# Designs tried in a protein design chat: miniprotein binders against q9h3h3. Part 278

Target 1, 235 residues: q9h3h3
Amino acid sequence: EDGFTAEHLAAEAMAADMDPWLVFDARTTPATELDAWLAKYPPSQVTRYGDPGSPNSEPVGWIAVYGQGYSPNSGDVQGLQAAWEALQTSGRPITPGTLRQLAITHHVLSGKWLMHLAPGFKLDHAWAGIARAVVEGQLQVAKVSPRAKEGGRQVICVYTDDFTDRLGVLEADSAIRAAGIKCLLTYKPDVYTYLGIYRANRWHLCPTLYESRFQLGGSARGSRVLDRANNVELT
Key: E = the ipSAE of ESMFold2; O = the ipSAE of OpenDDE; V2 = 0.75 times the mean of E and O plus 0.25 times the DockQ between their complexes.

## First folded at step 22 (miniprotein)

Design hR3 (at its last look DockQ between E and O 0.90; V2 from the best seeds 0.79)
Fold by OpenDDE base, look of step 22:
Structure hR3 (fold): chain B 235 residues (1-235), chain A 80 residues (1-80)
Amino acid sequence: as target 1 above (235 residues)
Amino acid sequence: SKTIEVTVTEETSPEEVAERIVKALKEGAEKVRLTAYGREAIERAWEAIIIAAKRLGYRIVVTIEREDGKTIYTISLEKE
């Protein structure tokens, strides 16, 4: 949709991971400071490279909020990558089940709900709702991309600890919906990112496991979560 | 019966569970409830759900509940 390949967007995201982050850490910062921090660093105004007149003078890769229960555990990403190369060399069939087993074996279980929003008030409001939900302990960790020079859509990522825990994935969706977000959400495991598995990959693997659509008055969760690969709706 | 109960263990074949799900739904069960204890049984139950969904050829709805160290999947057909 935005003219960029999924590989280009992934490379940009990986490059952004290496730049400085603007972080609100609820483990060390009082929750009462969140509103001032959000006002200081609205995602629609924070620029990727620290443009003149932006709240940031230095490059920013991501704006992030860490909850009280957040513990960074990326697992054995190097072992995962080595096992993936060996698997490709073996000529064995590669399935979503294969990737799941690799992820479990190497403890690379993180995944994220993704939403794409145009820069502006709606983005900043959505981010504020997510940030509050993280600080209140309804979510563990979230990040949002800064404003690009091209003015493209910004992405909010809301993480879960285990993409294989379907209930945990659903609970995070519910918390996002409770924060007032009504846009389409997609869920992606980080293992697909680490292995370079993007849209239109040679293995025909879909890197999106779930889609969440907002629903008025239907489910207690305020959304319908669809497993597209299996044609199963989760409630 | 409006609800069919199936307990999934580590020894239970996903294919067998899938057959039970499909049979129950085809016979007019409104719901099939899978109870699974432990990580392996939970995954076997999910695999059975996927197999059943493929065999049915239409969308199924699954509710997930966690209680007392068990996971309960409640399966129903999507009402148009």
Scores: ipSAE 0.709, ipTM 0.901, lowest interface PAE 0.4, mean pLDDT 90
Fold by ESMFold2, look of step 22:
Structure hR3 (fold): chain B 235 residues (1-235), chain A 80 residues (1-80)
Amino acid sequence: as target 1 above (235 residues)
Amino acid sequence: SKTIEVTVTEETSPEEVAERIVKALKEGAEKVRLTAYGREAIERAWEAIIIAAKRLGYRIVVTIEREDGKTIYTISLEKE
């Protein structure tokens, strides 16, 4: 099931965060070097642990592209985590609204569109399109998981800076679609990740806020974006 | 064409706005437009939309725009 698989891959991806990353940083690297970098490090060939014959000799946790305007700001994660622990012991209800308010209070506002693709041309092509959109300024920052030894689907994460800026989230979806991406996208605020809240959680919270489905014709955005939990379409 | 306009502030009740949305759409309004400035007002407007969606039981469509620093949510029923 895609929902279960996505949560499992997201948890494994968190374990990779502390390993070295392969980064194209548009703030310090000329855009004209991007195509060569993409050809050298296709995500279907970059191995998690630096297998013989791969383009990387050392372990890689993530492959990432930082846009010219990328300004890292994770917010008050420690304060968020402390407030979360206090809330859990308070006996007060835990709802999507209380999580949103915690995120706002502690300025932990980033979120990400996620897509899952099997290794191969389709994955590498999708990543290249996303990376170009980041360098061109339509997207802020993105990362893709390396190839696992056992194989399986890989994940591309495309970040936005504020999940409560719903127009900004839709604009990122539109930029992803303009890059030629047609697969299912799901959107998850980083607050759920920092608190370790995945789909199978005891509070029955849904960490996926939106699903985006490619739409042929009839839409300026090129997709249909649905808040499934609340049965609301965003456009 | 009938569009109902509502200004949402930091002091606005999301529940009252939701009732206005539900009433307007059930009475045949084509659209309800919520205008909100500032984070708290924007979140109250969104909460009103969520409440209204649950009360209506139909999928609603929300068009999101920025105008002069304000967020505008335009709400309509999904076509059939």
Scores: ipSAE 0.791, ipTM 0.930, lowest interface PAE 0.6, mean pLDDT 88
ESMFold2 (binder alone), look of step 22: mean pLDDT 85; pTM 0.826

Design hR30 (at its last look DockQ between E and O 0.95; V2 from the best seeds 0.79)
Fold by OpenDDE base, look of step 22:
Structure hR30 (fold): chain B 235 residues (1-235), chain A 80 residues (1-80)
Amino acid sequence: as target 1 above (235 residues)
Amino acid sequence: SKTIEVTVTEETSPEEVAERIVKALKEGAEKVRLTAYGREAIERAWEAIIIAAKRLGYRVVVTIEREDGKTIYTISLEKE
């Protein structure tokens, strides 16, 4: 377990969100250019700070691909945060249901499948499969972290518009599996990130809603999705 | 019946639905199908599934389908 606390990883992710992104936008760029873009900016070679000899000379926060149907809607994050502070002050019980209701009320519904991969060919190949699935309209948007100086694992994030739409979450898992990804996936709503709810938080909230494991020959989806908190398998 | 059908509405108690699920499965139903229309009913159905899963004490398998504006949850027990 890379000794970085979930808080450090979150702070690094937030800092990366503020740096320039390398984006392939399928809404403005022909799909035929994707392979050239992937070859130019392989995630294993793109460096966080633009190290000498990297494809990027400037800092890069994320490498991203936007699909044709992608519409950035973050909802009312400020209202969400204010309501969360008020809730904490009220002393009312905080449950996963409470966070879900806050997210719905403030329209902060985005969530993501996460996969962690070591830098190298497997990462670049996984990213290429995901990027293609986004451009082909099987997925809406994805991003991958650039290579860190420490050589740690890179993360691919595949977003869904609504973490409360369980079918949509499952469809995204299926599309990821169809792209040839076989590693463990975890699903996290963005609301947990915006509220600073990480692993080992004081409310004992699990920020991971679902876990997907690859399965050969079983389900039509090629995976088993587990709601770990409720001991429910989704198929 | 191998499959028990339950319609969930906005007025349906999740606890009552959970009791029906648990009863049906204990009585030898292979599957329980919940049909829900609208966001609130869909969530009530899900809550019922969670309650039922907790009461059963073992993992349940749920398939989710969407047809004609309705969401269908099909619940079964995980075969060991």
Scores: ipSAE 0.746, ipTM 0.913, lowest interface PAE 0.4, mean pLDDT 90
Fold by ESMFold2, look of step 22:
Structure hR30 (fold): chain B 235 residues (1-235), chain A 80 residues (1-80)
Amino acid sequence: as target 1 above (235 residues)
Amino acid sequence: SKTIEVTVTEETSPEEVAERIVKALKEGAEKVRLTAYGREAIERAWEAIIIAAKRLGYRVVVTIEREDGKTIYTISLEKE
């Protein structure tokens, strides 16, 4: 594993969220313009801070595509965070079920499939396929990180609106696979992100609910989806 | 067909459903089908599946379907 710590990754993610984004918004932009936009802003060449020779002259935190039906709603994040603080002092056990109930109570239900790819043709091709799936309505919204100077892997995030809708999460995986994506995917509910709960957290919670692995010729979905913590395969 | 059917409601004990899942699969049922309507019932059904998977000690395969507004979980053991 390349040595980024959970604290470093959290700080980097927050800084990126605050910088400008490059957005293709299908709600206001004709679908026929997508291919030109993708060619102008390949994620392997869009730089985080606007290096000379890159297509962007200013910093870019994320490159994103919004689908025609995209309607952002983060839920009651502040109430969630307050309830989380109270829970930690209550002496009540902190379990994955506890977090699920907090997310439901505060309507913080979004989550995302994640994939990590090295810069280059495969990343740009994968992103183009995802972006087309979003504009065509098979996915709701996706984003990809820009090229970092140190040349590490970049991340594509494909969002779903309700992690408790397990069929909907599986349908998003299927749409990703239909776009030709064969790499490992992992699924993380946003509740873990908003509470700052990452892999090496002190509660020993697993913020990754599912792994998806490509399965050539295996199933109608083209993948195997595993609930890692509970050793359950979803189909 | 060796399929046992269980309806899960908002008042259903996940622990009791889990015991039914484990018993049915150990006694040779090929599948256990849980039907749930509404968020609370759906979450209780999922909890029952998690408890059952832990008790069985084998990977469980769950097929998820939506039919007439209901969520259907079909549970089987992973084939060798």
Scores: ipSAE 0.729, ipTM 0.905, lowest interface PAE 0.7, mean pLDDT 88
ESMFold2 (binder alone), look of step 22: mean pLDDT 84; pTM 0.820

Design hR31 (at its last look DockQ between E and O 0.18; V2 from the best seeds 0.00; counts 0 for: pTM O .766 < .8, other shape alone 2.872 > 2.5, placed apart)
Fold by ESMFold2, look of step 22:
Structure hR31 (fold): chain B 235 residues (1-235), chain A 80 residues (1-80)
Amino acid sequence: as target 1 above (235 residues)
Amino acid sequence: SKTIEVTVTEETSPEEVAERIVKALEEGAEKVRLTAYGREAIERAWEAIIIAAKRLGYRIVVTIEYRDGKTIYTISLEKE
């Protein structure tokens, strides 16, 4: 099932957060240096632990590109986590609505479009397109997992700053499609990550808010974006 | 075409707006347009849309626009 695969990769991604990252920061690095950086560190060749033949000699948790307008702000994560613990002991219902309200109250609003690709030139090409979109200002920040094991799929995460800003989420989907990405995308608010809530959770919450499917012909967007839980299409 | 306009504020009842969305679409309105300013109103408008979607027999399509500092949701039935 697609949901289990995405959750497994998200858990591995969280474990990698504590290791060093390879970062291209457009706020401090000229855009003309991007192509050389991409050639030096293709995600299919950057290894999780610095294997022989890798461009990296030390562990890499993530490869990331920060756009000119990127403003890192996770919000009040500790307050969110405390309120979450209190909610669990309060007897109040735990629903997607209560999670959304906690995220709003504590300003933990970021979320991400996720795509999963097999290692290889297709992954490297997709990443390069996303990285260019970030440096050009169509997207704010993205990251891609390094190669952890042979045959293992890798994940590209494309962030938006407010999952409740549905226009912004749709604009990010459009920018991803304009970069030539045709695979299935899923959108997950970061609040679920910070609370340790995955697809197989005791509250039966669904961390995936939207699904985007590439669509040829008749569609100006190039994709169909669905909130499957609520049976709503967004445009 | 017939378009029903609703302004949503942070004090607006999502249930009442949802009832208005469902009624308008069932009575043949082509579109219902919700206008909201500020995060609280935007979320109440979305909540109303979700409630309406659950009450309707068909998937709805929501067009999202930003105009004059306001978020505008335009709601119609998906025709299949």
Scores: ipSAE 0.636, ipTM 0.888, lowest interface PAE 0.9, mean pLDDT 87
Fold by OpenDDE base, look of step 22:
Structure hR31 (fold): chain B 235 residues (1-235), chain A 80 residues (1-80)
Amino acid sequence: as target 1 above (235 residues)
Amino acid sequence: SKTIEVTVTEETSPEEVAERIVKALEEGAEKVRLTAYGREAIERAWEAIIIAAKRLGYRIVVTIEYRDGKTIYTISLEKE
């Protein structure tokens, strides 16, 4: 549906990582300022290139919120990439297990829940809920893409420290649902991004480990999470 | 559809739980539900289900329920 290839979207995301970020850092900024910051920089109005009349006059790559417990640890990304090149040249089979082991060896363990939303009130409301959950310590860190010139869907990324910690991944899903988010969520490790492994890659690797759907069952609110990582290993 | 419910305890190995799951599904169960309480029990239940899933080719589904301020994790195998 989005006319851009998964590779193009990834290249745009990497380019955005290099541009300035609008950050609310709960480690240095009082939580009481969050509502004013959210009102100043609603993600549906913040533009990628600082268009006239936008809240930002300069280009913005991402809008982010850092929690009190946030510690940036990217691991050994260079070592990971070198090991990945060596693995490709070796002709050894490449499996999801192989990527997991590479990630563990190089300490590149971060992953994210992803949600795609159209620009507007629903996006801004979703982002506000996530930002509060981060500042309250229910989530570690989150980011949202600014509004693109073409008006495409914006992405909210909610990070976890370790994609191999299944419970931690599920706890983040729970916190996202508690924030009122009801859309489809997909979980992707960052290792797949660093290695350029996207949808329809030559190794048939699925970069999505989990898919979460919101469920309303009687009086109980919940999520149904599909473990795609282990399903792909069965095929 | 006969759902078999198995409670995972600390006394049961993931392999033993997996064997029970496989047997139950071979006996005509359409769904197996594991209920686990606490981090370690959840991980053991998940490991058991992964072992069983690899043998049977079934999908792993985790259901998260929020009841009375508690989060309940239910891990299940579902036939595709």
Scores: ipSAE 0.561, ipTM 0.827, lowest interface PAE 0.5, mean pLDDT 86
ESMFold2 (binder alone), look of step 22: mean pLDDT 85; pTM 0.831

Design hR32 (at its last look DockQ between E and O 0.91; V2 from the best seeds 0.79)
Fold by OpenDDE base, look of step 22:
Structure hR32 (fold): chain B 235 residues (1-235), chain A 80 residues (1-80)
Amino acid sequence: as target 1 above (235 residues)
Amino acid sequence: SETIEVTVTEETSPEEVAERIVKALEEGAEKVRLTAYGREAIERAWEAIIIAAKRLGYRIVVTIERKNGKTIYTISLEKE
């Protein structure tokens, strides 16, 4: 839709991971400071390269909020990548189940709900709701991309510790909906990012496991979560 | 309408559970409840759900609950 390939967007996201982050860490910073921090660094105004007049003078890769229970554990990403190369060389069939087993074996279990929003008040408001939910312990960690020069959509990523824990994935969706977010959400495991598995990959693997659509008055969760690959609705 | 209960263990065949799900739903059961304890059994239960969904050819609805360390999947057909 935005003219960029999924590979280009992923490469940009990986490059952004290496730049400085603006972080609110609830483990070290009082929750009472969150509103001032959000006002200081609204995602729609924070620029990727520290443009003149932006809240940031230096490049920013991501704006992030860490909850009290957040523990960074990426697992064995190097071992995962080596095992993936060996698997490709073996000529064995590669399935979503294969990737799941690789992820489990190497403890690379993180995944994220993704939402794409245009820069502006709606983005900043959505981010503030997510940041509050993280600080209140309803979510563990979230990040948002800074404003690009091209003015493209910004992405909010809300992480879960284990993409194989379907209940945890659903609980995070519920917390996002409780924060007032009504847009489409997609869930992607990080293992697909680490292995370079994007849309239209040669293995025909869908990197999106779940889609969440907002629903008025139906489920206690305020959304319908669909496993598209298996045609299963989760409630 | 009758809820069919199935306990899934690490030794349970996903295909056998899938057949039970399909049969129960085709015979007019409103719900099938899978109970699984432990990672392997939980995944076998999910695999059975996927197999059943493919065999049925239409969307199924799954509720997930965690009670006393057990995962409970409650399966029903999507009501139009």
Scores: ipSAE 0.721, ipTM 0.904, lowest interface PAE 0.4, mean pLDDT 90
Fold by ESMFold2, look of step 22:
Structure hR32 (fold): chain B 235 residues (1-235), chain A 80 residues (1-80)
Amino acid sequence: as target 1 above (235 residues)
Amino acid sequence: SETIEVTVTEETSPEEVAERIVKALEEGAEKVRLTAYGREAIERAWEAIIIAAKRLGYRIVVTIERKNGKTIYTISLEKE
């Protein structure tokens, strides 16, 4: 895969952060309303710019579900970005360890499991399962991109609050699998996103910490989770 | 030895723990268990695991548990 193409799509998704979102907020909305909301706004039909015939009449950047325990906390992103600039001019080596330390120091600890699916039944079914898991408390918060162009893949992001809490990251993977998701998942700490570090970067950093692959039978979690850069399997 | 137990603290050297992991597994131990409490110790334990994985050259399997407020990493070689 061409990392430049993936970087463009990620930058477009970040630009969408500033547009309106369609949100189901379990902190203020009864769980009994979830199914109707999902039926009204299937991600394969919600359009990025409010195309004619869409369920949305205005642009939508993201479709999101907030769980009962969701507490927004991006951390000290501005301090992180300033420290990153200073690090680049310092002559010090840029490594995964230095990025992890920056993230810890500035409390930018969130991360996300990602899955990419084409528009259609699989996407809408996967999103519905994730949304229910969030409302039921097995996951904290998730979002899915709207349909930007016909035939293009869409992304579901399932967030965790601390990428250094590796058991918590594995528990989120397990909850995703319990929702019936069998596709490839990749895990990326938000620090990489806030610093604009993508797969094809000049430091040869790998923004993906883990891959999760569905495992038929045998595994207690239903998946095999691998840190490919370090050749370590997590269970 | 079938299982080696190591307690990791915020003052523990990840390099020294990695040497213990590699030695134990190369000498036929089935498992190495690292126990850590608190963010710094947990990260030092993980760093030791990464160093050990690099030195071994084979994929290792790490089971992660939380018990009594502590993080436990149980390390073994991938058999296949």
Scores: ipSAE 0.770, ipTM 0.923, lowest interface PAE 0.6, mean pLDDT 88
ESMFold2 (binder alone), look of step 22: mean pLDDT 84; pTM 0.822

Design hR4 (at its last look DockQ between E and O 0.88; V2 from the best seeds 0.79)
Fold by OpenDDE base, look of step 22:
Structure hR4 (fold): chain B 235 residues (1-235), chain A 80 residues (1-80)
Amino acid sequence: as target 1 above (235 residues)
Amino acid sequence: SKTIEVTVTEETSPEEVAERIVKALKEGAEKVRLTAYGREAIERAWEAIIEAAKRLGYRIVVTIEKEDGKIIYTISLEKE
C-alpha cells in the first residue's frame, strides 16, 4: 500500500532500533510524569532525524514506554540465526511449526501487536492510551515510530513476552481495545523479523499470526482475533 | 451432550483429538472443551484444534481460559 516493500520497511525498522530512543521507563519514573512526557513528545511531532522545530533535536529511532514488569529478554538471537542457516542448508521442510520450535529452543519468544496510523491527533491519542495502559501494568512494553520525512503512516508496536501464549496475546489485544483503539491490529512474532521472513518470502510463511478486528457489542474482549493460517477465531 | 470434555496430555495424539472434535461437532455437540496442562499438552491440544478446523473446512471459534494452571480451549462452530 505505501509503495515500500516489506523488506524495506523491516530494514528501516532495524536501522531505527540502532538510533537513540525516547523512553518513558515506569520502573524509574513516577507515573504522574507520563502526561507531561506525552505532551512533550507527541509521536506525530517527534521526527526521525530531529528536524528543525521538532521536539527532538537529535535522531530518534523509536518512542517507547516500559512498564513496571518489563524485563528485556531477547533470548539467543545469534543461536537462532545460526540454527536457521543450518536448517536452510539441510533442505528440510520449513513450516510455521519449525519456526515455533526454533523460537522456543533459543528463547526468542517475543511478539507484537502492530497498528498503522497516519500522523496526527488520532495517532497521538492512540499512543497516549497505550502508554497509560503500559504504565498501569495492563501491557508490558510498547513503542511507536517517529514521524518520517515522507509523512507516511507511523506504527505502534505493543509487545507480549510469548507469542506461543495465545491467552497472553489475547489479553494484550483486550488491553489495546480497552485503551480505545478500534483500528485493525496484526500480530507478528519477533522471530520472523530476526530471520528475515517478510511478506512474499520464498517459504510462503505468513509472518502475521493473528489479525484483530474491533467489534461492537459482541465479545467480552471487544474484538475478534483471527488465526488466518488455520481459519480459527479466538475469543 | 451439549458439551464434550476431552483431557489432553503429553501422550495424547493430536489426530485422535481432532477426530473426536470433528465427530462431536458433526453429531450436534454445541461445544468441545479441551483441557491441557503443561506446554506440550497445550500445544498438542492446539494442533488438534488446527487439524479439526482443516477437516471441517470452515471457521471454528475457540475460547481460551486458564484455570488452576490448566489451559481450557472451548471449541464451537461459528454461528452464521
Scores: ipSAE 0.746, ipTM 0.910, lowest interface PAE 0.4, mean pLDDT 90
Fold by ESMFold2, look of step 22:
Structure hR4 (fold): chain B 235 residues (1-235), chain A 80 residues (1-80)
Amino acid sequence: as target 1 above (235 residues)
Amino acid sequence: SKTIEVTVTEETSPEEVAERIVKALKEGAEKVRLTAYGREAIERAWEAIIEAAKRLGYRIVVTIEKEDGKIIYTISLEKE
């Protein structure tokens, strides 16, 4: 296969979502078991399809940690998708503001901070820090992709429950930084994912709302958070 | 310079608030403070901020606080 397209990336993401996940669920598993679980399933060694020598023998789509207070609610995704179709045929302009209103109306409000790391110690250490923050209650839910056959960067997703709760989004960023994460973070509302809107989309929408850059001695939150599309810094 | 205070409600025009933000900052106000209670008002305030940022063409800094159930957006120009 040659270079890939947005369609190929979307298909791979959907397949991963549908395959089994490795989950540490703090709601049903004692926190004292977390370190052993992390040691058994480091994301740099858990393979997407269960390669020989892996800790997993079956495909794994995602490795996830659910916090004690996690209560999943994706909202009215079906209604969101129907309204999106209607908007596209209405002749009205498609803007970040209209996407936000659709998300609010249909209660599809979750979003996530993303970080991309090469497989190895740094990835496994970052994941362990995030997982502990989730189990300790500073973060709600996180997942990390398994190792791909060809290698390449893996992604950690740290979820928040409402992308319009901008204070909550900033607090999640701060908790990620407190876990020792210094790399670039980007924030994407789940509404874009559910509608299949990626960076090079036909509507020229920017699915990334915020960038977070580590900043020692900077803001009280330990990072600089920027809405680059609108040229706004959040603190 | 001083702080300009604006209360945003679910009936407030985001466009009018954006104009007030732009005018205040261009005329030398140090800060513009928007106070909003409830989801609709909070989003109208944010919409006003985004529009103001677009018109200014210069980065603004928004400090976000919560007090007594209200969201407070404090807006200033980026400092060097």
Scores: ipSAE 0.775, ipTM 0.922, lowest interface PAE 0.6, mean pLDDT 89
ESMFold2 (binder alone), look of step 22: mean pLDDT 85; pTM 0.835

